# VH-VL binders against DNA-directed RNA polymerase V subunit 5C (NRPE5C): the designs that were tried, part 15

Target 1, 233 residues: DNA-directed RNA polymerase V subunit 5C (NRPE5C), of Arabidopsis thaliana (Mouse-ear cress) (q9m1h8)
Amino acid sequence: MEETMAEEGCCENVESTFDDGTNCISKTEDTGGIESKRFYLARTTAFEMLRDRGYEVNEAELSLTLSEFRSVFGEKPELERLRICVPLRSDPKKKILVVFMGTEPITVKSVRALHIQISNNVGLHAMILVLQSKMNHFAQKALTTFPFTVETFPIEDLLVNITKHIQQPKIEILNKEEKEQLLRKHALEDKQLPYLQEKDSFVRYYGLKKKQVVKITYSKEPVGDFVTYRCII
Below, E stands for the ipSAE of ESMFold2; O stands for the ipSAE of OpenDDE; V2 stands for 0.75 times the mean of E and O plus 0.25 times the DockQ between their complexes.

## First folded at step 7 (VH-VL; framework fv_ecleralimab)

Design d3 (from b2 with heavy chain L105Y, light chain Y49D; at its last look DockQ between E and O 0.72; V2 from the best seeds 0.00; counts 0 for: pae E 2.5 > 2)
Fold by ESMFold2, look of step 8:
Structure d3 (fold): chain C 233 residues (1-233), chain A 121 residues (1-121), chain B 107 residues (1-107)
Amino acid sequence: as target 1 above (233 residues)
Amino acid sequence: EVQLVESGGGLVKPGGSLRLSCAASGFTFSNAWMHWVRQAPGKGLEWVGRIKSKTEGGTTDYAAPVKGRFTISRDDSKNTLYLQMNSLKTEDTAVYYCAREYEWYYAFDIWGQGTLVTVSS
Amino acid sequence: SYELTQPLSVSVALGQTARITCSGDNIGSKSVHWYQQKPGQAPVLVIYDDSDRPSGIPERFSGSNSGNTATLTISRAQAGDEADYYCQVWDSSSDHVFGGGTKLTVL
C-alpha cells in the first residue's frame, strides 16, 4: 500500500523520517513489490498505447503477466532494461523510444545526459518519458532541443489503460479527408466544431495533434447512440 | 533539406497546352497534400488547385477559372507533382508555384521558386 | 464565393508597429494564415492558425482574428520587413482564398 507523503491521521512520515522508537507506527514496506507492479502496469499500457498509435509491437509484450515480468526484470527493475523501442508499421525506418525515468529530480543535466546517450539511435522520430518526479522549468526547455517531439507522462497516468474502461464512449479518429468531408457536408468552417483539449487523457493516449477530429459515440442503452465530433486544440 | 522545384514553364499560344512539374525532396511526399498557386505579373496570389494523398483518396479540387482545363496529378514513386494545363488563355499568364499543405492547417509552409507561364500571341 | 479584403499599402516608421488587416464575412470562424513575399521570391509563411508562428519567424510577428477582421502585427519594424503580405483561409464552399495583398513600406 502506498500513499502521498502527506496524509491524514497517524502513521504519517510528514515532517519525520523513520522514527522506529516512537508509539506512532513508522510506515515501512518492501517497496520492491509495489515498484515492480507499477512498472509492469505502466509498461504494459505503454505497449498497448504504441500498438494503438500504429507501432509494431510484439504480442509477447502485450500478454506478459506480472509474474513473468518479475521473473525477467526483478522486483526492483533496472530502468534502462525497461526501455521500449519499436518501429512505426507504416514506415519501419521511424522508431519511437519510451524511457522510464527514476525518482531523482529531473534536471537540465539529466536531460542533456539522456540526449547524449541516445544521440546515435538511428531513425528515432519521437520519444516518451515516463516520469516519477517533477521537471523544473529548465529541464522542460531542454526537451525542446531534441530533433523530434518528446512527450511526458506521469507514471500514474499509465497504471490503467483508459481505452479499456467499460463506461468510456467509443472514439474514432478521422483522417484529413474524412474531416474535410464532414465540414463540407454540414457547411461548417474550420473553428465551428466543438473542441477537445490536448490535455484530455484520450488525446494524449493517441498522441493526437491540433486540428485533428475525433468522432465520439455515446451509447444510451434503450434509445441508441449519440454521436458528436470534436476538434483538438 | 526540404525543397520544391518547379519546371516546365514557357511561352505558349492561347488554346495551347503546357505541363508543369514540381520535384519534391526532404519530406515524405506521398503523405502530403500538394497545391498549385499562381501569381500574375504585378498581381496577388491565387489558389489554382490541390491533390490529396493517395491514402486519403487522391482526389483533386480546382479553382473555378481553371476547372475543366487544368489537371493535377502526382507520381509518388518519383516524388513529383504535375499540372497539366490545356486550353490556355492569356489570363493564365502567371508564375506558378507548387506548395505543401502544413499538417492539418490548410496553410502552405513550403513553396517552390515558381516557373513562369506566358500565354500570348 | 468567399472574399478577403486587404488595404493596398501600409507604411510604418522604422522601429514602430505595423498592423495589416484582412477583412472577410465572419472571418473569425476561420483559421487565418499570413505570408510574406519579397520581390522576385516565393511567399514565406509567417503566421498560421491566426496567431501561431512557424519555426524561425521572430516573435515580433503576431496575429489576431475576431469577428470580421484578422490582423497581422509587426512590432519593432525593420527594413527587412518591407514586403507584400497576403492573408489566406480555407472555406468549405470556396476552398483556398487569398487576400489581395498589402505592400508594407518601412520608412
Scores: ipSAE 0.487, ipTM 0.836, lowest interface PAE 2.5, mean pLDDT 87
Fold by OpenDDE, look of step 7:
Structure d3 (fold): chain C 233 residues (1-233), chain A 121 residues (1-121), chain B 107 residues (1-107)
Amino acid sequence: as target 1 above (233 residues)
Amino acid sequence: EVQLVESGGGLVKPGGSLRLSCAASGFTFSNAWMHWVRQAPGKGLEWVGRIKSKTEGGTTDYAAPVKGRFTISRDDSKNTLYLQMNSLKTEDTAVYYCAREYEWYYAFDIWGQGTLVTVSS
Amino acid sequence: SYELTQPLSVSVALGQTARITCSGDNIGSKSVHWYQQKPGQAPVLVIYDDSDRPSGIPERFSGSNSGNTATLTISRAQAGDEADYYCQVWDSSSDHVFGGGTKLTVL
């Protein structure tokens, strides 16, 4: 009766410590207000996002240092001065407005007040609201009353530019021709592509629309590059 | 206001030629993929062809019945789409619509009122 | 070539629900679009991407698509809904394809 000693293979749970890359905010003794730093980061990311969306952005705004930002806007920036209004490169008559909201709850009243303030802006075709508080359902519904698309971003989502994350796969946005060529080449429908949701941070950053297709390239050594396509849904 | 206005329709003999125009307004025409769709009297809609934006190569595609006879072109400086029709046949008799492709959906969101082409002996 | 089949005509009583079908091979894998055309007028997009409505289209208009059949549903039919309705798809081999159209009569 040979007692077959079942070697209990210690599956060492390799706790893959996902090193949350959030910690590389070097504790520079930012003697300046935490608030000014948040607005600086968010505003910088907003300019980068707008550039990447095809808007005309001044390079001076992209290269602005925290010190320079504080010299211009102070330690407690006025929210109205932080606003960004830039034209689309392909159509200078179309402008996008970025509005930084306060820490107060966003109400229907707040949205209506904003609507009145921006009503005189000619050529406004889109708006981005940078939020520091949660928006209730009624305020969200009030955003649909604007004659143009309004996007909302929690300020936290703009503190770091998602596209600069080192571990991100290479993402390419296909144009309509490239999409069609892809579908023809593989005899595919767009519904047969893997999906990427509109709420995805990448989709939101680039302002991608439903039915756009992105090419994602994963580089994994030693296996090489893996390419996948995803359709926005 | 977004608008498409077709013109150039009329009576032509078999084997003849006709050029249709479609004037676009109220949107960035140069970025739009533009289409021709026709409708024979008392019949359904039939896709004729398309032209892509110049930024995406400006290439054209045609339905089989009109291939080799019809040519689609555009003048972005004039916000105008064209349909050159050669070697016209009686079966080409239709109202011809220009239409804008709707974003990424392969649908048509803006249509002109159409122009009538009659091919008759 | 890819083909779409529609019934020639559908009748609906005033205030009732009309359903117009569009059949095609594996049409559920495609995006279906619907157009309304009134006599002497250009087509109007009423549904795109199976179920989405353009701005200005009443909520009474809805769409669905599954298997081999797409359906345009018009609830609470009004006299003004009397028109020809066309389904349309894009196909990688046939490009843009229209159905034969359905005449909706409101009784």
Scores: ipSAE 0.835, ipTM 0.953, lowest interface PAE 0.6, mean pLDDT 92
ESMFold2, look of step 7: ipSAE 0.454; ipTM 0.821
ESMFold2 (binder alone), look of step 7: mean pLDDT 95; pTM 0.964
ESMFold2 (binder alone), look of step 8: mean pLDDT 95; pTM 0.963
OpenDDE, look of step 8: ipSAE 0.832; ipTM 0.953

Design d4 (from b2 with light chain Y49D S92Y; at its last look DockQ between E and O 0.71; V2 from the best seeds 0.00; counts 0 for: pae E 2.5 > 2)
Fold by OpenDDE, look of step 7:
Structure d4 (fold): chain C 233 residues (1-233), chain A 121 residues (1-121), chain B 107 residues (1-107)
Amino acid sequence: as target 1 above (233 residues)
Amino acid sequence: EVQLVESGGGLVKPGGSLRLSCAASGFTFSNAWMHWVRQAPGKGLEWVGRIKSKTEGGTTDYAAPVKGRFTISRDDSKNTLYLQMNSLKTEDTAVYYCAREYEWLYAFDIWGQGTLVTVSS
Amino acid sequence: SYELTQPLSVSVALGQTARITCSGDNIGSKSVHWYQQKPGQAPVLVIYDDSDRPSGIPERFSGSNSGNTATLTISRAQAGDEADYYCQVWDYSSDHVFGGGTKLTVL
């Protein structure tokens, strides 16, 4: 009766330490206020995002250094001066406004005050609010009263440009033709594609719409490239 | 205001030709995929064909009943969609609508009021 | 070719709920759109992507889609809801396909 010792294979839980890529913020000597640095980073990322969304962005704004930023805006920037208003490259009559909000709670009153302030801006078709505080449900509902789409970003989401992360797969946004060709080629419906949620940071960065399709390429050596498609839902 | 306005409808004999126009306003026409949809008197809606944006190749597709007889084209400089109809048949009698495709959804969000085409001997 | 089937007519009493069906093979895997057409008018998109409403469409209009049947639901029916209703899908082989339409009568 040979007792076959069942070797309990220790499944070493490889805790994949997702190394939070937060460490590549070079320790530039924080001689300036933490606040000015946050606004610099967020504003720079906002310009990059707007460029990538097809807006006309001045290259000088993209190349602005922290020192130059502080020279222009100071250590305690006035929020109104931080605003970005740029036209869409494909339609210069359409403008997007980026507004930086204060640290105070955002209320319906705050939203209404903002609405009054921007009411004279002709050609606004979209707005981005950069938030430093939580928005309550009533304030969120008040955003729907604007005659154009309003997006909100916590300022923390703009401190780092997600598209510059080294570990990010190659992402390509399909146009309508490419999407249709994909669906025809594989005899697929939109609902049969794997999903990417609208709340996803990548989707939000590019301002992707429902039912757009993205091509994601993962490079894994030595296996090669793996390609997948995801539909925005 | 976003608007589509069809024109060029009328009476034509079988075997004849007619050209419809659709004038677009209030949106970036050059980026839009545009469609023709028709409705015979007292009947349902029937898709006729489409033209894609020029930036996406500007290709056209047609429903089987009109393929080889109808041609869709666009002039983005004039914000105008066209439907050239040749070899018209009595069964082509319909109100013809131009419509804009809604973003990525394969739906039609903007419609013209339509123009009547009557094919009769 | 892909085909969509709708009932020819549906009747609803004023203030009641109307349901208009659209049947198609595995239609639940497709996105269904609905149009309202009043006599002598162009179609109006009332539901897109099964259940989403365009701006300006009342909350009384709702949509669902599962299996082989999509449904347009009109709650608290009003006299102004009397119209023809069409479902529509895109198909990779048939392109854009409309249902035959349903006449809604409000009693």
Scores: ipSAE 0.818, ipTM 0.951, lowest interface PAE 0.6, mean pLDDT 91
Fold by ESMFold2, look of step 7:
Structure d4 (fold): chain C 233 residues (1-233), chain A 121 residues (1-121), chain B 107 residues (1-107)
Amino acid sequence: as target 1 above (233 residues)
Amino acid sequence: EVQLVESGGGLVKPGGSLRLSCAASGFTFSNAWMHWVRQAPGKGLEWVGRIKSKTEGGTTDYAAPVKGRFTISRDDSKNTLYLQMNSLKTEDTAVYYCAREYEWLYAFDIWGQGTLVTVSS
Amino acid sequence: SYELTQPLSVSVALGQTARITCSGDNIGSKSVHWYQQKPGQAPVLVIYDDSDRPSGIPERFSGSNSGNTATLTISRAQAGDEADYYCQVWDYSSDHVFGGGTKLTVL
């Protein structure tokens, strides 16, 4: 029912991965089974995260079972086939790319190769790297040369979607207009809001930047909701 | 490169009108909150007003001395900011700068070189 | 309406440290931004959010803000630092407010 507008294709592998005719010999859960399960969990969490950030995500990707994932991608998926590229719902010309990196250490050479690979991807305004290894400081510095924000997540941080924990607070992100209205309505200055660190898991999940404001609702029945506002630092 | 270029300044008599333009390039203009700041000859900087992005409401706000006389607008298809100045007074004589607000921070990170408006008889 | 006060001028010997103050009622509760303006030129942002430097601004520029005073500090002053300097805040009632400006002279 939904109609999605995308520039010169959203990205590779969104649907074509299901059409690959090559089958894989499957084994009982061992190294291949563990590897495919980790990618399945991380990729599913990434789709959920992108949906929650306001990107247009096909419902079919969210509902894939592990068995269906393995039928499409195999027990040892090719990382290029796992890439995700989806448009922002509010502005379909803006796209985000998620890249699953290998087990090799990430170097400046790796980052330069990414620059080349994405040079033809029109409309890309953000990128997420899912890491299986540490990056040295030169590689991290090289990420700042992209014309857009590049985020990194260790794959182990994506094996569970942290927003589904029953005791975690509800987080609602204020846009720039809502922040200004909040401050004016309550006669508040910028620093009178309590802070929330950039390292916070929910801040990272939503990709929030310095000085954005979130509304945090702590829900505990029967006492009711407690609402606070925090500024990212 | 990122830049802002103002135009439309000149000499006008008190009570007259002028329209300033600011052409933007090198950044996504449609997402930006844009401002006008003025500087009278030999004096300091004074904020004039702001227009928000359309997706953030598209609303304007003005400093008290110009409210009701000045109107800020934008044309995102042409990457252009405008300032319509009506009922001009000699006190409005200044160099007018357009400036981009740095995201979320209330700071101005990009400025044009300014255009001079002189209001005199 | 909210007001900011700066000294009219500050002098510093070449290679020494200059300090330019910006006074305002409870300015420590606000984020303070600093601009450098050379004659005939547009302002340039040199410090934002009290103490952060934009890309390309030398480490010699630093800032602090507490109580009723924010301070721009320029260490190892160079001839090229000679300019007017303005502080600026956003205020919920007055919107954007600039200080009157300080002329820095490097001797």
Scores: ipSAE 0.446, ipTM 0.802, lowest interface PAE 2.5, mean pLDDT 86
ESMFold2 (binder alone), look of step 7: mean pLDDT 95; pTM 0.963

Design d5 (from b2 with heavy chain L105E; at its last look DockQ between E and O 0.53; V2 from the best seeds 0.00; counts 0 for: pae E 3.4 > 2)
Fold by ESMFold2, look of step 7:
Structure d5 (fold): chain C 233 residues (1-233), chain A 121 residues (1-121), chain B 107 residues (1-107)
Amino acid sequence: as target 1 above (233 residues)
Amino acid sequence: EVQLVESGGGLVKPGGSLRLSCAASGFTFSNAWMHWVRQAPGKGLEWVGRIKSKTEGGTTDYAAPVKGRFTISRDDSKNTLYLQMNSLKTEDTAVYYCAREYEWEYAFDIWGQGTLVTVSS
Amino acid sequence: SYELTQPLSVSVALGQTARITCSGDNIGSKSVHWYQQKPGQAPVLVIYYDSDRPSGIPERFSGSNSGNTATLTISRAQAGDEADYYCQVWDSSSDHVFGGGTKLTVL
């Protein structure tokens, strides 16, 4: 069933459950419909983002419709069931976890509790927190104590996939060998490439790390293609 | 835990050959670029060569003093790095370290304990 | 071939700041990595990308790189900091190059 499929995307054991027929004659779930739609959009963007970063993502998750999402998770989804855990295609022993946070304020205590909760996840090499509330400076610093990279995205930033909704240059990520050959070909040293900020929306979308190099192709009419290379900093 | 262990060092005469091994554990060896670095007794560190991951071309590069005489290879199924040293010279006498380049480009974040190669008549 | 030059030795009083230099033509255009090696031991990476510290390296270790000189700085020097220190770069024509090493003595 869809419930078990969604839960099998997580790193931890979960029980398959579903509503066994208790139905409330309550009023319209319009507010619940808005909540489920926001989670659906953000979760779909997260899967697309993970695929574009090189993670193994099931095609069924990428093509899931809103109605299918609501059938599996309901109109007020439980956050733990929304978690995504997928392996990196190039190194299947490395996994990324996406956690959907609630509306309560995120504090140092919250971050430490999360650290303990995931302490038994073998192979976790990265984590993304989808936020519905602000995270104070001390909570943000607490994230640096994790033994792997932790990224944060406000849920609002994931309601639309930026790679599909504006005219943006084509971005290709060079591997280490391609970067080295670029440097040798042009007799360049490590720092002689222009930089691209870590805060850039596309850098954050692809999860690019310091020193990675991207090939940027601008396809503009009538000028045509223009190629440049940028190093992340 | 991440570990590199070299073996195969010993005494050889000039003109001889020797094969060093480096056993890797605790990380995905097939994704790492692997290096050999040597240190003559009482002297500094000297880069010998490297082999890239197979997924990134699997090619080798060597320092000028060893080019044509040394060959680096890897067996990803055994998580093992090799250094074949031919036409050995007395100036090749050194402790040979294997080193990993994995997270940080061109930096060697994990080193083995080294194996001593002595070339003398 | 690209070369890196380090002083043979540097002395520092206990609790004071040690500075170890690594000189090379336009080294500021390269990323500099630093290694600590204690007698009978393998090198340990203490600084990468000029100024970044691997996990477990104390904040007393810092680095800078500009022009023709990179510098490893060890503040509040401790007896345990006595070691040989090597700088290293990658160069597009010479591949990996190490400096000759600097022996740090804490007095």
Scores: ipSAE 0.355, ipTM 0.765, lowest interface PAE 3.4, mean pLDDT 85
Fold by OpenDDE, look of step 7:
Structure d5 (fold): chain C 233 residues (1-233), chain A 121 residues (1-121), chain B 107 residues (1-107)
Amino acid sequence: as target 1 above (233 residues)
Amino acid sequence: EVQLVESGGGLVKPGGSLRLSCAASGFTFSNAWMHWVRQAPGKGLEWVGRIKSKTEGGTTDYAAPVKGRFTISRDDSKNTLYLQMNSLKTEDTAVYYCAREYEWEYAFDIWGQGTLVTVSS
Amino acid sequence: SYELTQPLSVSVALGQTARITCSGDNIGSKSVHWYQQKPGQAPVLVIYYDSDRPSGIPERFSGSNSGNTATLTISRAQAGDEADYYCQVWDSSSDHVFGGGTKLTVL
């Protein structure tokens, strides 16, 4: 009766420390108000986004430091002074306006007041609202009354530029010709491509439209580059 | 206002030539892919051909019935699309529309009122 | 060549719902566009991307596309809806293809 000693193999729980590359934004004792830092980050990301969308952006706005920002706008920036209005590089007659909203609930009244304030702006073809509060359904519906496209971004979505994340794949936006060549080459319809939703953070960042196609390149060492195409739906 | 206006239609004999023009206004013409579509009297719509934007190569494509006989061109400085029609046949008799391609899919969102081309002996 | 088939005519009573079909091989994999043409007028885009409406097109106009058939639906038909309707697709081999058109009569 040989007692086969079952060796209890100690499965050493290798705690895979997933080094969550949460960039520890070092708590520098930023003696400056948390609010000014949020607006600085969001405004900087907004300029980067507008540049990447093909708008004419002054490089000085992209290189502005937090200290310089606070020197210009103060610790409690006036929201109207934070506004960005820049022309499209391909059509200087077309301008986009970025408006920073307050912490108050956004109501139909707020939207109408904004509409009155911007009514004198000639050449506006688009607007971005940076939100610090939730927008109710009625306020959302009121945005459709503008004669141009209005996009909304929670300010939290602009605190970090998603395109600068180290783990992000390279995204290339195809033009119409490149899209057509792709479809012809593979005898595909755009509906047969993997899809990317309009609500996707990259789609929103680049302001991509339905039926645009993006080339996504994943670099994984040692396997090399993997390329995929996605159609916006 | 966004508008397309065709001109140059008329009566021509078989084997003759005609040049149509389409004047664009109210949008950035140079970025638009532009098309010709025709409609024979009492018949349906028939795609004739297209020209892409210059920024995207400015290449042209044609429907099989007109290939080798028709030429599409554009003058972006004049916001004008052209259709040169050579070796015209009786079956080319139609109202010819210029149209703008819409967004990123192959729809036509803006149409001219058309110009009539009649090919008759 | 890729081909689209439409019925020659459809009749609808005033205030009722009209349905105009467009059939094509695996048309559900394509984006279908619809045009309205009234007598002596240019075509007007009424539906694009199967179901999207241009600005100014009434909500009574809707589209669907699946399998081998796309459908334009016109609810609460009005006398002003009497027109020819054309479906259209893009095909990688045939480029732009129109259906033969459907005459809608409002009774």
Scores: ipSAE 0.787, ipTM 0.938, lowest interface PAE 0.6, mean pLDDT 91
ESMFold2 (binder alone), look of step 7: mean pLDDT 94; pTM 0.957

